# VHH binders against q9p4d8: the designs that were tried, part 37

Target 1, 280 residues: q9p4d8
Amino acid sequence: MDFMKPETVLDLGNIRDALVRMEDTIIFNFIERSQFYASPSVYKVNQFPIPNFDGSFLDWLLSQHERIHSQVRRYDAPDEVPFFPNVLEKTFLPKINYPSVLASYADEINVNKEILKIYTSEIVPGIAAGSGEQEDNLGSCAMADIECLQSLSRRIHFGRFVAEAKFISEGDKIVDLIKKRDVEGIEALITNAEVEKRILDRLLEKGRAYGTDPTLKFTQHIQSKVKPEVIVKIYKDFVIPLTKKVEVDYLLRRLEDEEDDDATQKSGGYVDRFLSSGLY
Short names: E, the ipSAE of ESMFold2; O, the ipSAE of OpenDDE; V2, 0.75 times the mean of E and O plus 0.25 times the DockQ between their complexes.

## First folded at step 20 (VHH; framework vhh_6qgx_2)

Design a3 (at its last look DockQ between E and O 0.63; V2 from the best seeds 0.00; counts 0 for: pae E 2.5 > 2)
Fold by OpenDDE, look of step 20:
Structure a3 (fold): chain B 280 residues (1-280), chain A 120 residues (1-120)
Amino acid sequence: as target 1 above (280 residues)
Amino acid sequence: QVQLVESGGGLVQAGGSLRLSCAASGFKFRSYGMAWFRRAPGKEREFVAYIYSSGGRTEYTDSVKGRFTISRDHAKNTVSLQMNSLRPEDTAVYYCAKDWAFEETYFDYWGQGTRVTVSA
């Protein structure tokens, strides 16, 4: 996705391509994480005496990463959402002026707390090498977790772009639902059971392909590093639902920007202006 | 109601050209990708070409690359398929389809099709 080309950001095909590519990243990160045991100590609050910090080892390390990443403009990107927004620092790099494609409140849509909770309680047990502690690999474990969390966060919060695109494409039908605050109606409108099935089927195939070492020819039962079924379950139970939540939360507020624009005679949403400018 | 109406099919000699057109209505045309599919006699429906909603990007099946060009007109709500250097193996019913899904390639509406016959 090229965020410097606003006309392409809400393109259906481009969004799809981005989401599909994110699947690969997530699966690879799960595979990397599968090298290590569950290591519950990494996720326990104040398990280690971290100076000037109240939280888990993971929380600390993730926050430090985000602090560094913020200085190199990671969170200036429209598709990146931090877990610890309070630790972000100013970049020393030249500022990138991304065109605004999403609604003004898009940065307020943040489900990272839920992601973190689900990741540590549900996802890690499913993808880890085993249950229990691995004291010699706590750092490596936490590093792998950070990659998983950041990739999941990006995928789930990409629902904001999907929501914006859907808002533009559905028109009056979605506007009516938003006005009524009909959450169930909105969810129904944005959901397609066949599409979800296909996504899960694709993930199963990817899991089988990426998680198997093809060089292990002599083992009759080539075991996947991560069970493909576990990947599918994670998407079904957590990734897809949380993405929908992001979409719904975004859409419910979408008319707030229009009301402000109606108060200021400035007619067409940024997207409509771009589409109406005949540059296509 | 979404409607897709194909036109432009017919009989053509090998090496000839045809231009198919699909007229779209009942949805925000500029917000959706569009595709052409074809079904040859006794064969399954196959993908031919896709054009992104923005119109700047296209995709083709390998067998038609360099010969076929998909385009769209937002003002007229039409998608077209220029077919050059036609071959007998291009003989099929050609269908226009509307893209729907953001997370998966899924087409929710189809036209009735237009028949293209390429004679040897």
Scores: ipSAE 0.696, ipTM 0.872, lowest interface PAE 0.8, mean pLDDT 90
Fold by ESMFold2, look of step 20:
Structure a3 (fold): chain B 280 residues (1-280), chain A 120 residues (1-120)
Amino acid sequence: as target 1 above (280 residues)
Amino acid sequence: QVQLVESGGGLVQAGGSLRLSCAASGFKFRSYGMAWFRRAPGKEREFVAYIYSSGGRTEYTDSVKGRFTISRDHAKNTVSLQMNSLRPEDTAVYYCAKDWAFEETYFDYWGQGTRVTVSA
């Protein structure tokens, strides 16, 4: 998908290709993190004497990465959502003008605090090599954590793109549910148990395949340390539910963008106009 | 109310051609992928062809690749299956199906089917 070409962003095939790639990235990152012990000191507030900072080593390292990356336009991209929005700084590079695909409030739909909590309390213990500390690997461990967190964040917040595509497709039915503030109705609309089962089955197949993938075998002397069933459980218990939360939160506010200053002529979203024109 | 109505089935000699059509109504046709499936006598329904909402991306089961072509017409809300070089093994009831969601392919509505018989 190319965020400079809006007609490609909400295309069904491109959405599915993106989901497959994000799954691959998450599995790879879990395998890389599995080389380290749980290392709870990485996540303990003020465990290390970090100047002018109150938080964990992971909090500090991730926040510094986000500050630097914001200066080179990372968080201008529509699929990047920061864990620490308050540390972002103005870019000194020429601005990239991404066409608007998502609703104007999309950057406010942010569940990264929940992702960070679940990652440290549930995901790390499930994928770590073992309990305990590895004092010589604190930096490498935290860098692997950052990759895991960023890939999880991208996958979960991709729910905003899926929600926009669904809004365009479902028309008046979604509008009525939003007006009623029917959270359960919206959640039911976006949920299909058979689709979720297919996603989990694909993850199980990928987890087994990546354990035998020659490209992974050349990066470390590793047999896969993450059982496929653990990956499936993480998706079922955390990734899918948080993605649905993102979709619901996005949809509940979607009518705010239909209140532009030319209200007698509502837009159905930028991509929907391209799709309805018959040229794309 | 979603409706899918297939037509164009019939009897044809091996090596011949047939075009199936599926008329779709009750949903925003442009937004959804569409597919053809078939059920041979005594067998389970199997995938034949899929076409994405854009119409430019298609997928086929191996046994029909190069012989069958799926297409869609957004003006008429129809999906078609051009079947060439037909074989007796292609004998089946052919069903049109509507894809449900963006995350993964899943077919939530089905037509009643149209029968295709290929005689040796």
Scores: ipSAE 0.472, ipTM 0.774, lowest interface PAE 2.5, mean pLDDT 86
ESMFold2 (binder alone), look of step 20: mean pLDDT 86; pTM 0.881

Design a4 (at its last fold request DockQ between E and O 0.62; V2 from the best seeds 0.00; counts 0 for: pae E 2.1 > 2)
Fold by ESMFold2, look of step 20:
Structure a4 (fold): chain B 280 residues (1-280), chain A 120 residues (1-120)
Amino acid sequence: as target 1 above (280 residues)
Amino acid sequence: QVQLVESGGGLVQAGGSLRLSCAASGFRFRSYGMAWFRRAPGKEREFVAYIYSSGGRTEYTDSVKGRFTISRDHAKNTVSLQMNSLRPEDTAVYYCAKDWGFEETYFDYWGQGTRVTVSA
């Protein structure tokens, strides 16, 4: 998909291709993280004497990466959401004017605090090589953590694009539920259990297949022991539910753009507005 | 509310051609991918061809590549399957299907089917 070409963004084929690529990236990042022990010291608040900082080593390292990435416009992209919005800095580069596809409040839909908590408490113990410390390589361990966190964030917050596509396609059915603030009704309407099953089945097959990757099986590192079932469980228990939470949170506010005559420069608009603009 | 009505089936000789049509109503046709499936006697329904919502992008099962062409007409709300170089193994009931699955493919509505018989 090309965010500079709005007509490509909400196409179902492009959405599916993007979700599949993000899935592959997450699995690869889990495999890379699995080369390290759990290393709980990485996540312990104030474990290391980092000058002028209160937090974990991971918190510090991730925040520094986000600061640098913001300077090269990473968080100007509509599909990137920061863990530490308060550390972002102005870019040195000319501004990119991405066409508006999502609703004006899309950047306020942010579950990264929940992602970080789940990652450190649930995901790391499930995918690490063992329960010990990686004392001679804590920096490399935390760098692998950053890749995992950023790919999880991108995948989960892509739910905003999926929600917009669902609204445009089935908006008449959703509008009444939004007006009623019917969270459970919206979640039920946008959910399909067979779709979720197919995603989990594909993930299981990929987890089995990654163990036979020729580039990985010829490395001098110990081949990953991340069980495919663990990867599936992480998706089922955390990735899919958080993505649905993002979708519901996005949809509950969607009529704000339709009713606001003073809409921001970035307006998602109602279905009729999108049709008149030629986005679909 | 959603209706998919296939037409254009019939009896043809091997090597011949046939064009199937699916009239769609009761949903925002432009938003959804569409597909053709077929069921031969004694077999499970199998995928034949898929066309994405924006048109132009298509997928086919291997056995029909180069012989079948799926197309759609947003003005008429129709999906068509042009079947050339037909073979006896193409004999089946052909079904039109609507894809709802945003995150992954899921066909939520099916037509009644149109019968295609290819004689040797």
Scores: ipSAE 0.578, ipTM 0.819, lowest interface PAE 1.6, mean pLDDT 86
Fold by OpenDDE, fold request of step 21:
Structure a4 (fold): chain B 280 residues (1-280), chain A 120 residues (1-120)
Amino acid sequence: as target 1 above (280 residues)
Amino acid sequence: QVQLVESGGGLVQAGGSLRLSCAASGFRFRSYGMAWFRRAPGKEREFVAYIYSSGGRTEYTDSVKGRFTISRDHAKNTVSLQMNSLRPEDTAVYYCAKDWGFEETYFDYWGQGTRVTVSA
């Protein structure tokens, strides 16, 4: 995805390609994480005496990563959503001025807390090499967790782009649902059972393929591989539903920008501006 | 209501050319990718070509690469398939399809098709 080309960002095919690529990344990261045991100590608050920090080892490490990454413009990218926005620092690199494609409140759509919770409580037990602790691999474990979390976050929050594209494409139909705050109606409109089935089938196939030739990032000693069925289950139970949540949350607020534009006598809603720009 | 209407089919000699057109209505045409499929006698429907919603990118099945060109006109809400160097094996009913799949390729609407016959 090239965010400097706004006319391509909401392209259905490009969105699809991005999501498919993200699947590969997620599967890879799960496999990497599967080298390590569940390591519940990594997720326990104040399990380790971390200087000047109150929280879990994972929270600390993830925060530090985001702090560093923020300084190199990671979170200036429209598709990146931090878990710890309070630790972000200004970049010392030249600013990238991405064209605005999403609604003004897009950065407020954040389900990372839910992702983190589900990841530690549900996903890790499913993909870990085993239950219990590995004291010698706590750091590597946490690093693998961060990769998983960031890839999941990106995939799930990419629902914002999907939502925006759907908003533009559906027009009055979705606007009516939003005005009524019909969450069920919106969800029904954005859901296709056949598409979901195909996604899950694809994941199963990818999972099988990755299991045959894994390229390991952290270690060459594989303790365990992630079962393709577990990947499918994770997507079915968590990734897809959370993505839908993001889409719905985004859509429910989508008319806020239109109202503001009307109030400021600015000619044309976001949709009209977008359409008038000739980009779509 | 979404409508896709194909045109341009006919009889052509091997080595000849034909241009198919699909007129789209009932949806925001610019927001969706479009595809051409074909069904030969006794065979299953197969993918031929795809064009992204922005129109800047295209995909083709291997058998038609270099011979077929898919294009779209946003002003006219049309997608076209220029078919050159036609072969008898290209004989089929050609269908236009609308892409809905944001996460997976999925076509939710289809035209009635236009018949292309290539004579040896």
Scores: ipSAE 0.800, ipTM 0.914, lowest interface PAE 0.6, mean pLDDT 91
ESMFold2 (binder alone), look of step 20: mean pLDDT 89; pTM 0.910
OpenDDE, look of step 20: ipSAE 0.683; ipTM 0.871
ESMFold2, fold request of step 21: ipSAE 0.453, 0.492, 0.475; ipTM 0.759, 0.781, 0.771
ESMFold2 (binder alone), fold request of step 21: mean pLDDT 89, 88, 89; pTM 0.908, 0.905, 0.910
OpenDDE, fold request of step 21: ipSAE 0.743, 0.767; ipTM 0.888, 0.899

Design ko (at its last look DockQ between E and O 0.01; V2 from the best seeds 0.00; counts 0 for: pae O 11.8 > 2, placed apart)
Fold by OpenDDE, look of step 20:
Structure ko (fold): chain B 280 residues (1-280), chain A 120 residues (1-120)
Amino acid sequence: as target 1 above (280 residues)
Amino acid sequence: QVQLVESGGGLVQAGGSLRLSCAASGFKFRSYGMAWFRRAPGKEREFVAYIYSSGGRTEYTDSVKGRFTISRDHAKNTVSLQMNSLRPEDTAVYYCAKDSGSSETYFDHWGQGTRVTVSA
């Protein structure tokens, strides 16, 4: 996705392609994480005496990463959402002026707390090498976690772009639902069972392909570092639902910007309908 | 120098049990997955079991699932294969193998093997 080309950002085909690419990243990150035990100590609050910090080892390390990443403009990108927005620093790099594609409040849509909770409690146990502690690899474990979390965050919050695209495409129907604050109606409107099935099927195939070492001569059965079924389950139970949550949350507020535009006579806020006929 | 030394093989009756052990040295043991292979008379070497570096995840060939258990001890730098409910078709030389950690060759070192004979 090229965010400097606003006409392409809300194209459903491009959005789909981006999401598909993110699947690869997430799966690879899961595979990397699978090298390490669940290591609950990494996620336990104040388990280690971290100076001037109240939280888990993961919380600390993730926040430090975000601090560094902020200085290199990571969170200036429209598709990046931090877990710890309070630790972000100014960049010393030249500013990138991204065109505004999303609503003004898009940065306020943040479900990272939920992602973090689900990741540590549900996802890690499913992808880890085993249960229990691995004291020698706490750092490596946490580093792998950070990659997983950031990739999940990006994927889930990409729902904002999906939501915006759908808002443009659906027109009056979605506007009426938003005005009524009909959350169930909105959710039903944005849900495509066939698309979801395709996603899950694709994940299963990718999991089988990526999780297997081609040099491993397990001739009779696919031996995956991470079970493909686990990947599918994670998407089904957490990634897709959280993405929908992001979409709904975004859409519920979408008319706030329209009201402001009407008040200021500034006609400029309609993102051109660059919707390709493709279902993502 | 990487060394893998298997032990625990022998003659056992069908339905019996054996525990194979492989002593590893010359590399950072906990950083690499380990595997057991076997070669029956007149047959090619085949995969039996694999244990990941952390020791918490394992893989097995179908024919040994439920009967064989691979484990490892990081303190002793050993990988073991508990073989239960042995069958005559399990007769083979069993080899311990080290994961290469590279994409080119999965296993880069092998032991000399230990012979397991299961009588009917």
Scores: ipSAE 0.000, ipTM 0.227, lowest interface PAE 11.8, mean pLDDT 87
Fold by ESMFold2, look of step 20:
Structure ko (fold): chain B 280 residues (1-280), chain A 120 residues (1-120)
Amino acid sequence: as target 1 above (280 residues)
Amino acid sequence: QVQLVESGGGLVQAGGSLRLSCAASGFKFRSYGMAWFRRAPGKEREFVAYIYSSGGRTEYTDSVKGRFTISRDHAKNTVSLQMNSLRPEDTAVYYCAKDSGSSETYFDHWGQGTRVTVSA
C-alpha cells in the first residue's frame, strides 16, 4: 500500500492484506506484553511525580513518544491516529503532502480514549503474566503497552478506509441510511456474520501456531504465551465492535463534504479526495 | 435479487480449450470482485481464479496458472474463464461466485454451476 498513490489505498486486496498484517502485529505485541505482570501502578493517575504532567505513567510515556514521532512526520500519515493530539509538534523534516483519500473529517474519527480505557481495564488483565507489579521493569512494561496500543489503534481506525471503500461500492444504499440517521441500519449493512466468524477462526489458528512458525517473528526462546482463546475474545468483544463504531461514525458524516460547498473557495484536498475515491 | 448463471461447460479432449461464462444480475456488477471455483466428484469446492472489480488484478490457484484466464466485461455484466491446455484433473463442476466486498474475502452468492468434463 502506498499512501502517495490513492488508487492503492482503496484497493480491496491491499486493504485486506494490511488488515491481516495488523493482526499479526497485534498477536506479537500481546505475546510480548504477556512477559510482564499486570502492574496496575503503570496506569494509575499521578502514581509517580512526573514533572508538569497529570496522568498515569503510561499516559506520560505514550504522549512523549507521540510528541517525538510527530516531529518525524508519523501523524502526517493517513493511517496513524494519535492518543494525545494536543501534544503533536511541527516536523523538522521535509513535509509529505499525502493525497487526500479519506473524508475531510477523518482525523476527528478517533476512539483512542475508549481503546486506552478498554486496554487498561480489560485487555491487560487478560494477557498479563499474572497479577501484581512489574517493579523492576515498569519502563519495559509500559513500552510493551505502547506497542499494543498503537497496533490496536491502527487496526481499529483502519475501519475508516474500509468504510470509504464500502461507501464507494454501495453509496446509494448508504446515502439513504445516512439521511435517516439510521445507525442500526448502517451497522447492519457493514456487518457480515460469516466474515466475523472467519476472522475469529483465523485468530484462533494463528494463536495456536504462533510460537512454532519462524515467519511470525517469534523467537524460539519466548516461553510465555497468551492463550489463543484470549486473543479471540479480545477481538470479538473489543476490536471488532470498535472497528464497527469507527465505520459507522465515519459513514454517518460522509455527506458533510457536500454540505460545505457554499460560496467559500474549496481546498484542492477536498476536490482531489472526492475525485480520487470516486474516479479510480 | 442477485443471480449468477454459468454457461459454456461440456465435454472436451485433453489439451483442448473451453470458455466458461457467468451472467450476473441484481447487483452493481462493476463494484464487486468475482471468482470461479470448482468441485471435482467427491471433493470439496476449491478456488480457481479471482478478478477484482477493476479487472486489472487477478489471482489463480497454482494448478491453473498459465492455462486459465479470468476476465470480465462491465458492459455485458459477465465474468469469463478461458481454460486452455485442459487436463483430466480439471474435470469438475465450475461455479461463479460474487465477492461480498467486505474487509475479508467472502463469497456471498453462488451460481448453480456448469459441468466440465475432460476426457483422456
Scores: ipSAE 0.188, ipTM 0.632, lowest interface PAE 5.3, mean pLDDT 85
ESMFold2 (binder alone), look of step 20: mean pLDDT 90; pTM 0.915

